# VHH binders against Profilin-1 (pfn-1): the designs that were tried, part 29

Target 1, 132 residues: Profilin-1 (pfn-1), of Caenorhabditis elegans (q9xw16)
Amino acid sequence: MSGWNAYIDTMTAAAPSIKRCAIVGAADGSVWARTEADNVFKASEEELKTFVALFNDVTQVPAKGADIEGVHYVVPRTEESLIFGKKENTGFFAVKTKSAVLIAVYEGPNEVAAQVRKAVESMQTYLNNAGY
Below, E stands for the ipSAE of ESMFold2; O stands for the ipSAE of OpenDDE; V2 stands for 0.75 times the mean of E and O plus 0.25 times the DockQ between their complexes.

## First folded at step 7 (VHH)

Design w23 (from t3 with D101T; framework vhh_6fv0_2; at its last look DockQ between E and O 0.02; V2 from the best seeds 0.00; counts 0 for: pae O 5.2 > 2, unsure alone 62.2 < 65, placed apart)
Fold by ESMFold2, look of step 8:
Structure w23 (fold): chain B 132 residues (1-132), chain A 126 residues (1-126)
Amino acid sequence: as target 1 above (132 residues)
Amino acid sequence: QVQLQESGGGLVQPGGSLRLSCAASGFTFSTYDMYWVRQAPEKGLEWVSTISYSGSNTYYKDSVKGRFTVSRDNAKNTLYLQMNSLKPEDAAQYYCAKDYTILTGYFDSSPEFDYRGQGTQVTVSS
């Protein structure tokens, strides 16, 4: 296994309650890899461009919320390179690396949300250390 | 305190089958994704299988797909690994894990896992 698809597989295996995820360019939201087939990550190019721009000032995001895959999420908190969105029993974690944004959409209780965050942040650290 | 106890290992012939169990206590088992990992004598610790908290999603290392089946019984706080068509390269100490930190995953034979048992030995020989 090689390429960006292997990183998608790694995050999914690390946090099996991830329903869909993607790696997109931080500057323009271009899709580098995503879950496919029955669990295709369906965000449009226009939506992803808007989404990654949220990282230009994460402090403004809690007041606005965030949209991904046509779903609006409440954003209870952000950190310099992390946005957490919540809607009912679903949510997302998005983290920014040097050149990419990792997005994972999940379903499940708070314990699995913590495991999803850990998987995405571990990949964030790996990609940053690799120069991405 | 999180406690995981693996059992069910043993000596089997190539092509044989074995079922491992992992008894869990000290946490709410039914709300955690769970993992099987293994360690062979000349290899580091490697990921084998993952199962979601409800049991609805399962993932496997490529070399065991179609031969191993992970399952769980949340009422009994128990994780299982059914191993069929065993090969000599499956011989290892097997551990269950509650959480893990993955550094490279599929690209590395030694991802970090948070496990708490002594493991159970699987030996495959003629």
Scores: ipSAE 0.184, ipTM 0.583, lowest interface PAE 5.1, mean pLDDT 85
Fold by OpenDDE, look of step 8:
Structure w23 (fold): chain B 132 residues (1-132), chain A 126 residues (1-126)
Amino acid sequence: as target 1 above (132 residues)
Amino acid sequence: QVQLQESGGGLVQPGGSLRLSCAASGFTFSTYDMYWVRQAPEKGLEWVSTISYSGSNTYYKDSVKGRFTVSRDNAKNTLYLQMNSLKPEDAAQYYCAKDYTILTGYFDSSPEFDYRGQGTQVTVSS
């Protein structure tokens, strides 16, 4: 298991409502690690390339939404290094580090979103401090 | 009919405080996440804060964290925004919004999703 897989496991453990995660290159959407086994993160690298490019101008994302794993999400708002989306009882959080984008897809009531965000942002902070 | 009515705005000096209110009607207030947004002159609409339907979770724009506090009283169908340590850059028309689909409508300028009230003006000046 690669070192990046350990971070996937860490995020998943921190927020049980997370179904799938991925760590991808911020520049090109290349997959560094993803959830495997029973619930594989299914986004293609082409899709991920498009997704990570959203961070180049986050201001336009709420108007258009975002697609992950072939699913279209409404994006209520964005921040400089944060994109999150919602669809019914599902959603995603994506945060940008210096060199990566962390993506977590979750399922559950509204309350679980806070836990998911915390898990992803915590990892964001850790990786940023580590130089990634 | 969905109705939102903001109030509580005014003129304050830098460092001052205001408490905004949003009276909601025409929908089951307690089942919806609510949002505060603002628009400064010649600027686009920007998100300020979100509070979950139950009030258990709150989110803030980075620039207002530690200064603004969103809350709600579901029994009164009212949303609040306590604004402390106000800065000139906080000056804007403040609106409350019903849900994320409405906010999406704001960003794409779709009138079909405009359930916001008239807004309340916040001015920060010495």
Scores: ipSAE 0.021, ipTM 0.322, lowest interface PAE 5.2, mean pLDDT 88
Fold by ESMFold2-Fast, scan of step 7:
Structure w23 (fold): chain B 132 residues (1-132), chain A 126 residues (1-126)
Amino acid sequence: as target 1 above (132 residues)
Amino acid sequence: QVQLQESGGGLVQPGGSLRLSCAASGFTFSTYDMYWVRQAPEKGLEWVSTISYSGSNTYYKDSVKGRFTVSRDNAKNTLYLQMNSLKPEDAAQYYCAKDYTILTGYFDSSPEFDYRGQGTQVTVSS
């Protein structure tokens, strides 16, 4: 909990257009850390279990979209360890590591989306190298 | 192409204040998150502060929280850093950046960033 909060702080500093983010367990969607207070990440335990299970077969996700915090996102395409979606001026990037899924919900134009993606993928690489 | 020009540095006494400016051109400033980073002599680059494209979200290095304030004027393509209660530890060359991987700054790795300017020198001495 306390240790994982440092990674949330790093993510939000790296891409301040992130509105909310979380680090959750890849197996069960359990929250390890998330943004709090005015930026609280509001996904339910049930929703997160459903969301992390999408990584078992990412190829089916674009046909159905994805739900985060009760918001339905259009998912235009996926990569093996990456799901991303867009809804108007809001979007998300979610990446899977060995043990975790990082979810970042952002708001802004395509340029900030690119910055958010870079930050999320950099954290993914860091955590994989650390054995997570 | 992309150009960033910092200004506003100088020599101050401990406890003094400075306001840094960064004039941006060659890209759509209003659609990018922006960063302030610094480098002291013989030290690596350190992340200092971040501001979202709209100015709604700001983040700071722990040691500058409550003393520094980042802001931006998207109509003027200008980024600012107001520095109050300056300490000797704040003495450094300050740079603004359009694209920076904060992970490298947090974990003392080699920094990755795109299109920083020449920087502006801040000296804190009595």
Scores: ipSAE 0.501, ipTM 0.789, lowest interface PAE 1.7, mean pLDDT 86
ESMFold2 (binder alone), look of step 8: mean pLDDT 77; pTM 0.780

Design w24 (from t3 with D101E; framework vhh_6fv0_2)
Fold by ESMFold2-Fast, scan of step 7:
Structure w24 (fold): chain B 132 residues (1-132), chain A 126 residues (1-126)
Amino acid sequence: as target 1 above (132 residues)
Amino acid sequence: QVQLQESGGGLVQPGGSLRLSCAASGFTFSTYDMYWVRQAPEKGLEWVSTISYSGSNTYYKDSVKGRFTVSRDNAKNTLYLQMNSLKPEDAAQYYCAKDYEILTGYFDSSPEFDYRGQGTQVTVSS
């Protein structure tokens, strides 16, 4: 069974306003773990492959935006290993580690967005320190 | 200034129930996810439960799932934890928090930050 589900559980415990999230392979967008049941992360493998390729040059992303679960998000800016987007009161944070990309889709006001970002970045730090 | 005030703890026998409350002030309660954590003697802080700002999403530590229920009343700025079928292992000081960093054992002791209340003691004995 997938040990990666424990990291999904940790992120959703830290920021329960995460509606859906996933941990995917940085090279190919293959799903290692994701939220399930009523909160199932619905992105296709093709969409995820396209999404993780955005990390090859994050400076190009604000001009084009990003698509997750068939929803087009405006990406106002990027940071070295961070892509985040907004659409109304929904949004996402995606961070790249050595081997993985963590994607969290959330819904809520700015205070919620700040909590989600912290949870995702904390997990990014943990995984990088663990060699992933 | 952020203030969190826990209450509702006490002494119960195994199998008993308690309802904890956390009264929040000094911030817009309805826009924050909230957390329950606990600390038993000679143990570290342990996450127990979380609830989203709207109350729509809840998550629980595996050992309390099915026995504990977190809820909130945004009109009253109050967070609750209903604890049923209490076990000796549940005995701890219980705290509410508005910052998930306490789940990692980090606490900023600067006077500017007051994310955790004084707590309420739960004792389970037979």
Scores: ipSAE 0.054, ipTM 0.550, lowest interface PAE 5.9, mean pLDDT 84

Design w26 (from t3 with D108G S109D; framework vhh_6fv0_2; also named wa24)
Fold by ESMFold2-Fast, scan of step 9:
Structure w26 (fold): chain B 132 residues (1-132), chain A 126 residues (1-126)
Amino acid sequence: as target 1 above (132 residues)
Amino acid sequence: QVQLQESGGGLVQPGGSLRLSCAASGFTFSTYDMYWVRQAPEKGLEWVSTISYSGSNTYYKDSVKGRFTVSRDNAKNTLYLQMNSLKPEDAAQYYCAKDYDILTGYFGDSPEFDYRGQGTQVTVSS
């Protein structure tokens, strides 16, 4: 394994109910790594730039929701470095590190949502400790 | 109370095959991603394979890709690991788990488990 794709592979193995995910730059939403092929994470540069800017003031997000891959998600609440949303049987977790934002889109019941959150938060901790 | 019971281990010659089973109870098996992990004598726990709650996504440790196949039967609350072309390096106690921090295991640490069964022993020798 090399590059940022190794972290994508590890995170999806930890939570295989993740359908698509990406690691993007916190400052500009530039894609560092993402799932590929049939699981390609499809978000425009404009959408990602808008999305990472939500972390500048997460308290505003529940009133507006969030858009990922052209899908509008209801965001019921936020935490300091965590935005999550739901739309029917799909959802996402996004966490901010010093330099990156991790976004994971999943499908499944609340139990797998909890496993996805755990994987995303574990990677957040690892990257923060690694200086990212 | 979460209960996991592994079976199907045994002694095989190199190149042989075994099918492991894990019977789950005490939780809604069909709503959890599940894991196979192993521990060789005097070694830490090592992640082997993961399967999504629906069975549609599977992942494997690089050294077992193409030889091992994980599957599940949600109606029977049972997880399986089909092991083909077994090598001496595969000899270990095999466990199933519903909650495994694969990230710390991947980065060189063997995490503690809350949820694993008694395990089933796999021995590979000629």
Scores: ipSAE 0.535, ipTM 0.800, lowest interface PAE 1.8, mean pLDDT 87
ESMFold2-Fast, scan of step 7: ipSAE 0.414; ipTM 0.751

Design w28 (from t3 with F113Y; framework vhh_6fv0_2)
Fold by ESMFold2-Fast, scan of step 7:
Structure w28 (fold): chain B 132 residues (1-132), chain A 126 residues (1-126)
Amino acid sequence: as target 1 above (132 residues)
Amino acid sequence: QVQLQESGGGLVQPGGSLRLSCAASGFTFSTYDMYWVRQAPEKGLEWVSTISYSGSNTYYKDSVKGRFTVSRDNAKNTLYLQMNSLKPEDAAQYYCAKDYDILTGYFDSSPEYDYRGQGTQVTVSS
């Protein structure tokens, strides 16, 4: 698809429980890369614009939750550059870098969430170090 | 034992060019993203450029974009930085560093770039 796909592949290899993921622009939610085909990340342009704006004040997010791919997730808490959500046996982790937001949607119980979080945070560190 | 050996630095006049090389050993070079970082006199360590493990994706510090080109030869375990239109502000000790391991999904170096070599000096002076 695009030159950023290698980072998508790296995240999904690191945490096989990641079902779908994307790297989007922090300012506008424009898609830089996402999973496609059998694992297509299908959030709309308007939904992603709304989602990345949540990072302007993460303290408001737990009260309202967050929507990704038309699914409403309960957000139990946030950290400065991290929003994560849960809905039954699915969840997501989203982290903000200087220029990007990485979003990974996973399926499975909470026991696998730590592996997914580690993969996303590792990529966050990499992109921040690369100036993104 | 991880080893990184930089070379190719030297003294050039403003507007000149240099090509840096980094010879890597002790790890599977082709599975790691690689960095070029620099430390200027009386300044901290600065990220300069990143190249993905395959060579398909490259990233640059804004101030060097269009002037520097990073590349790699995985068959030779060698990383390169072509530096054109050098400015006095580019004078620094240049280091290569390994980062993200595609096979394990973990970083093998810290923000302080623990796996950098001894570096190669670039001086830009008229």
Scores: ipSAE 0.005, ipTM 0.132, lowest interface PAE 13.7, mean pLDDT 80

Design w29 (from t3 with P111G; framework vhh_6fv0_2; at its last look DockQ between E and O 0.02; V2 from the best seeds 0.00; counts 0 for: pae E 12.5 > 2, unsure alone 64.2 < 65, placed apart)
Fold by ESMFold2-Fast, scan of step 7:
Structure w29 (fold): chain B 132 residues (1-132), chain A 126 residues (1-126)
Amino acid sequence: as target 1 above (132 residues)
Amino acid sequence: QVQLQESGGGLVQPGGSLRLSCAASGFTFSTYDMYWVRQAPEKGLEWVSTISYSGSNTYYKDSVKGRFTVSRDNAKNTLYLQMNSLKPEDAAQYYCAKDYDILTGYFDSSGEFDYRGQGTQVTVSS
């Protein structure tokens, strides 16, 4: 059991409409921690490696979208360290820190999406300040 | 115009029970995740529990797991916290919130309002 799972627990508690989430290495997409069991984050190693590489040039992402857990998401726009997407009633927010990428998949209305984004950005700030 | 009104606090002996309520108005309650937080005398704010907008997902501070149960009634715009097996360490002012940052331990007031209600006091003593 990883110490990084405490951050997964904090993030899901901060925005309980997060269905699945993970903290992965920014360089290679290696999983540091993820939700498990009934909420298992199912992305393959290959998919995560591809996904984190999107942060090398986020301007290319809206044209192609992004794939997470075998689901193709429409990405309406990106910011320097933020990729987010929507697929019907589900969506995701992914933020990059110095060493990590946080990915949160959620379900719910726009108000819930806003709370998920805040939780993910708060964790991004915390990890950056901690040197990650 | 966001209003949150907590009630149900009181004095109980160790091992006792209380049910807290939070009446919400001024926003679409059913579309927000909600939080219970507490502040003991001379201590900072502590997150206690969260519940998703639909009521499907609940999370708890480790020290209250198995003793506290959060629930909501979206038709009545009301949030609840059932507290069983109360301990002296649970004595605090309890607040409900629609905006709370667990990592910083502060309410997100957006500069205009502190969306925290006045709270309800829980005292545990013999």
Scores: ipSAE 0.477, ipTM 0.777, lowest interface PAE 2.0, mean pLDDT 87
Fold by ESMFold2, look of step 8:
Formats: sequence, structure tokens, C-alpha cells
Structure w29 (fold): chain B 132 residues (1-132), chain A 126 residues (1-126)
Amino acid sequence: as target 1 above (132 residues)
Amino acid sequence: QVQLQESGGGLVQPGGSLRLSCAASGFTFSTYDMYWVRQAPEKGLEWVSTISYSGSNTYYKDSVKGRFTVSRDNAKNTLYLQMNSLKPEDAAQYYCAKDYDILTGYFDSSGEFDYRGQGTQVTVSS
């Protein structure tokens, strides 16, 4: 097994505009892996528990927005297993697998958002196929 | 399905004002955040402003803060953009949008037109 940190490295390598990311438990927001050092993904257990619960009814999320790392994002659209948040020239993509939520926070123009989404959805597919 | 119809554009002098309207139908307007976006010739779509579903929170692109005011009337299913102190840089086709996905380039099977109207032209001549 390569470990959960290898999946963090895979996502950040696939989309260099990702500045921070994490893999957290879908049931409780527990951190399985995250970016570290100068680009530490900083979210409290309380914040992550609230965040992953958004996937219980994604249709309510655009009206509320979402908070991650103490930053409030507008959520223009959701899909059954995806939340996209924006704040100025930054944003996040979050996707849910069977057991986990993948969160990637990026910076850059809208063009790079598509690359971030592809990286996160590719990992979502991989983890779902692996039973996670 | 979703229908959005923009109006209120026109020709103004620099420093002038326009009020854009967006008539919405085919969805429950009062439960959706709404967006103004614009497209200048030979440029991509540019986000201008967002207003939350209740109207309580508004957001603006930095270059229009203090000059533009977004508002909504949920009883009339109408979104507005008051544009003051207009500059030549503001000249564009303006669209209202229900879904931010048109800014990321993502489409679903409902197509791009379910997310915006035909737009209204704002021209600023000096």
C-alpha cells in the first residue's frame, strides 16, 4: 500500500494550481491525509465535520455557501457528489467517494479550475473503484 | 426550461448610468443565488456580481465595487444591476446567470442556454 499521503501527491502533481488539499472521512471529517509544511491544509475537526455533512443534501449548499479553512466561499453549483466553491481568484473542489471526501483548494484564473476538477474526479473514481 | 431575459442596456457617455433587469421563469427564483457576467468583444465571460437567494449578501468584482449595485425582487422574479459611473472598460454584453458553471466551462445535458439569457448590450462612448 502506498499510503494516503501518496494520493495527496498525485492530485497536486496532476493540477499544480492546487495549493492545499486533503482526504477526510465522509462520516466525520477525520483527516486521513493533507498537504503539510508551508501549504498546510488548516481546518478544524469541527469545521470539517460540518463541511462533509453538506453532502447529505447538496441541494441546500448553494443557498448557504461553504466554509473551509475559515474562508467563506460562494457555491455556484453542486452535483450529487461534488461541491464547487469560489472566492475571487481562488476556489475549491470537493468530491465524495464511498468513504471519503476529497478537498482541493486552488488559486488561479477560471481556466485552471477545470484542471483541478479533473484531478479530483480522477482520484474520486480511483478510490471508489478501490472500495473507498 | 429555465428562461432568463436581460434588458436595460444601451448607449451611454462615460460617467453615465444604466439599470439592467433580468426576468426569470421556469425555476423557483427565490431559492437560487444569481449572477451577473459580461463578455466584451473577443474576450471570455467575466464574472461581475453575485447576490444570494435572499438578497442579504452581495459580491462584486473589484473593478466595479462602489459603482455597481446588484439587487433582486423575489416577488417579481427579477434581478437588477444598477451601473453608475460607467467606464469604457464596462462596455460588454451583459448576462444574468443562475449557475456559476458557465464560468468554469462545464456543461450538463441541459446546455449553456439554460443558465443564461441572450444578454443586453452596454456601450460606453466618449
Scores: ipSAE 0.000, ipTM 0.156, lowest interface PAE 12.5, mean pLDDT 81
Fold by OpenDDE, look of step 8:
Structure w29 (fold): chain B 132 residues (1-132), chain A 126 residues (1-126)
Amino acid sequence: as target 1 above (132 residues)
Amino acid sequence: QVQLQESGGGLVQPGGSLRLSCAASGFTFSTYDMYWVRQAPEKGLEWVSTISYSGSNTYYKDSVKGRFTVSRDNAKNTLYLQMNSLKPEDAAQYYCAKDYDILTGYFDSSGEFDYRGQGTQVTVSS
């Protein structure tokens, strides 16, 4: 296991309603770590490459939505380093750090979504402070 | 108003067991992931366990894996922590929370709120 797996474990522990999550390179979408076992993050390399590129112009993302693991999500709005989407009782949060994109796919009500966001943003802050 | 009330703590010998409870009110308990955290004397807060809103996913601090079990009864608005094979190092004040940042060790990632109860004391001594 790479050192990045520890951050995956931390995020899932911090927000247990996360179903799957991954840490990928912001530049190319390469997978640095992901949830495994029964909760394997299943996005392809090609899909991730496309996804991380959304951060090049987040203002356009709400108009077209975002796809993760072959699932299309509606993106209500974006922030400079945050893309989040919703589909029924599921959604995702994706945050960009200096060198990575953290993606968390969750299931649950809006209250849980808020908890997931906090966990992902906390990790974002931690990694940024660490230089990543 | 959010209210959390922990109970079930006490004095046990090493190897003993306790079952903690957390009664929740003032919010829709069934729609929140919940946390157990603890604070030993002269130590900071540390995360112990988390359970998803539905109870389907549970996570534990490495040092308590295999010994502690978190569960919940959403119909009763109650969170539980079964603690078996207790060790002296498990002695602490135990708190339940709906907001806790594992990375920062705060009960609110923004630092604005501290949603926890009074806690329940767990003492492990021979």
Scores: ipSAE 0.889, ipTM 0.936, lowest interface PAE 0.5, mean pLDDT 94
ESMFold2 (binder alone), look of step 8: mean pLDDT 78; pTM 0.790

Design w3 (from t3 with T104S G105E; framework vhh_6fv0_2; at its last look DockQ between E and O 0.75; V2 from the best seeds 0.00; counts 0 for: pae E 3.2 > 2, unsure alone 64.96 < 65)
Fold by OpenDDE, look of step 8:
Structure w3 (fold): chain B 132 residues (1-132), chain A 126 residues (1-126)
Amino acid sequence: as target 1 above (132 residues)
Amino acid sequence: QVQLQESGGGLVQPGGSLRLSCAASGFTFSTYDMYWVRQAPEKGLEWVSTISYSGSNTYYKDSVKGRFTVSRDNAKNTLYLQMNSLKPEDAAQYYCAKDYDILSEYFDSSPEFDYRGQGTQVTVSS
């Protein structure tokens, strides 16, 4: 178990409506850690490479949406280091740190989405302060 | 107005059991993940357990895994914490929370939460 797996566990514990999450390299989409076992994060590295590249120009993402695990999400808006999407009762939050992208895919009502966002952004802050 | 009210605490011997309850009102309970947290004497607030809005996912602090079980009854707007094999180090004021930042425990700062009840006291002593 890599040290990054601990952060996966922490995020899922912080927001249990998260179904799957991953920590990937911001530069190339390489997987550092991901949810496994009963609910594996399934995005390929090729897909993740494309996804992390969205952070190069987040202003364009709402117009085209974002794909994770072969699922297309509508992206209502973006922030400099935040991309989030929705699809029916599911969605995702992705935040960029200095060197990584944290991705959390969740399922549930809008209320849990707010909780998921908070968990992911909190992890973002922690990792940034740690130099990652 | 959001309201949380914990109950079920008490005095037990080591190895004993308690079942805590949290009655929720003032919000749509069934649409929120819920948290149990505790504060032991002379210690900071610490996360104990989390349960998803539907109850399908549960998570626990390592020190309570295998002994504590979180559950919920959304029809009754009630959160539960079954505590078995209690240890002296489990003694604390226990709170249910609508929002709690687990990561705040890593920032050397006060834990962040939006809403919690008055708590219920758990004492473990021989």
Scores: ipSAE 0.832, ipTM 0.911, lowest interface PAE 0.6, mean pLDDT 94
Fold by ESMFold2, look of step 8:
Structure w3 (fold): chain B 132 residues (1-132), chain A 126 residues (1-126)
Amino acid sequence: as target 1 above (132 residues)
Amino acid sequence: QVQLQESGGGLVQPGGSLRLSCAASGFTFSTYDMYWVRQAPEKGLEWVSTISYSGSNTYYKDSVKGRFTVSRDNAKNTLYLQMNSLKPEDAAQYYCAKDYDILSEYFDSSPEFDYRGQGTQVTVSS
């Protein structure tokens, strides 16, 4: 596994209701690491390029939603470096660091969503402090 | 308010087994992921195991993988840790938690921990 796979493993252990996640380049959506095997994160390069570009102006995202893995999510709110998407009992949190975007797709109740957000934001802080 | 009460610790010979329980109240247990952590004297907290709210996903620290099994009974609001093939290095005070900053441990940070129970002591010696 790549050095980035350790971050994927740590994220899923920290928030076990994450079903799939990835770390992608903030500029082009290139995949640095992702969950594999039975829970492959299957977003295409074209989809990820479009997705990371949402961070160029997050204020426009709630009006149009966001697509990941061919699934359309409602985006109820954003922050400058965070996009939260929701569809039924599933959702995602995506955060931008200096060089990357972390994407975590989860399933579960709102209490679990809060735990997922905390894990994702903690990783965001760590990567930013490490220069990524 | 949130209450967690750990039990089931004790003195065990190396290679023995022990089952820890964590009784939860004051919150909807079945909607939270849960964690086991441990602390040996004068050491920092060490993540042991994580289980998702439904019990479908479990994760373990490498040093306990294959020996420990986390489980939960949502009808009884109880979290369990079955510990087999115990080693001296497993001796610690064990805590359950509904929140834990596991990332700080993996990246050598010092997380704050909200101790909701007294923990239960596991001692491994001949």
Scores: ipSAE 0.331, ipTM 0.702, lowest interface PAE 3.2, mean pLDDT 88
Fold by ESMFold2-Fast, scan of step 7:
Structure w3 (fold): chain B 132 residues (1-132), chain A 126 residues (1-126)
Amino acid sequence: as target 1 above (132 residues)
Amino acid sequence: QVQLQESGGGLVQPGGSLRLSCAASGFTFSTYDMYWVRQAPEKGLEWVSTISYSGSNTYYKDSVKGRFTVSRDNAKNTLYLQMNSLKPEDAAQYYCAKDYDILSEYFDSSPEFDYRGQGTQVTVSS
């Protein structure tokens, strides 16, 4: 299996509580791969461009929150290359690599949130080591 | 203490069927994604199937797709694997797991998982 869609497939198998996810360009938010069909990740191009720009200064994000797929999420805190948020029973984890941003939207309790975070961070480590 | 107890393995002929069960205790089963993994003699551990905490999303290894079905009963804290059209290549010790690092397996590193069971043996021969 090759191509960016293979990484989406592997990530969803690793954390099946991910409802939708995408790999986008860190510079412009261009979609490299995303979940399709019944689980289509439907953020607009403009929304993604705005979202990836948040990684230019993550310290400002908790004051503003973040928008993904037209949903405004509360961002309680950030780490250098990690933004995460909550909206009721849904949430997201987004991590930045050298060239990409991985975004995973999930639904579920804290236990599955921890599994989703682990999957996203593992993929981040792999892509950084691969030069992405 | 996390405990996972597998059962339902046995000897079947090629083309036969088995239903595996995994009884979970020591954690809130209904809040975890769960995995089936297997290990054949002299081979490494291999991911087989994944199911989300709610049971709504399932994923399978390509070689078992269409033959195996994973399911769960959260009221009974039990995970299942229905195996149909069994092939000799499916012979292995089968384990359930609540934390399995499929990504480490995909990237040619040792998988990380947490399971407490002895597994259940599946043998496929004529």
Scores: ipSAE 0.507, ipTM 0.792, lowest interface PAE 1.9, mean pLDDT 87
ESMFold2 (binder alone), look of step 8: mean pLDDT 78; pTM 0.786

Design w30 (from t3 with P111T; framework vhh_6fv0_2)
Fold by ESMFold2-Fast, scan of step 7:
Structure w30 (fold): chain B 132 residues (1-132), chain A 126 residues (1-126)
Amino acid sequence: as target 1 above (132 residues)
Amino acid sequence: QVQLQESGGGLVQPGGSLRLSCAASGFTFSTYDMYWVRQAPEKGLEWVSTISYSGSNTYYKDSVKGRFTVSRDNAKNTLYLQMNSLKPEDAAQYYCAKDYDILTGYFDSSTEFDYRGQGTQVTVSS
């Protein structure tokens, strides 16, 4: 729990446009770490369980979209271990590692989105290499 | 200043081929997924194809699968759409975009100058 907060801090430092983020278990959506206080990641345990199950078949996700923090996002496409969504100027990137799913919610234009994606994918690589 | 400029459209007979190009400037092209969208007269915008920032992943509208191929040259900041076996229903104004909402079929008007160019016209007739 406490150790995992350092990875949250690393991602938000790399991409300041990340407004809220979390690291959750890939099998069950259990929260390992999340942003707190004024930037608290508000998704329920049930919502996260539903969300991580989307990685079992990402090809079905664009047809129905995805819900995070009670907000419905349009998912224009997916990749094998990546789901991203958009709602107005707000969006998210979610990546799956061996044992975890990283979720980052951001605000801003496409240039900002590219920076957030890079930060999330860099952390994905690091955690996979660390055995997570 | 972000700019997208399409070219390569024209008049072609059914079964013919055209290659569309999109020249991008004012942003780091290699870090963005890119889209081809089209609009036929008096119809809404329709998504045609997506290519990932690296070029490794491509997606197509069902009606163009096997006939259209999207590609990109990140060194030249250029997006391409190779169109083979063209059909009358493919006739439309074609646009490239760096952001697209597939549910609405429209671009966010607040970022209009950033996500599409003026387009290139494709006409298919005998």
Scores: ipSAE 0.000, ipTM 0.154, lowest interface PAE 12.7, mean pLDDT 80

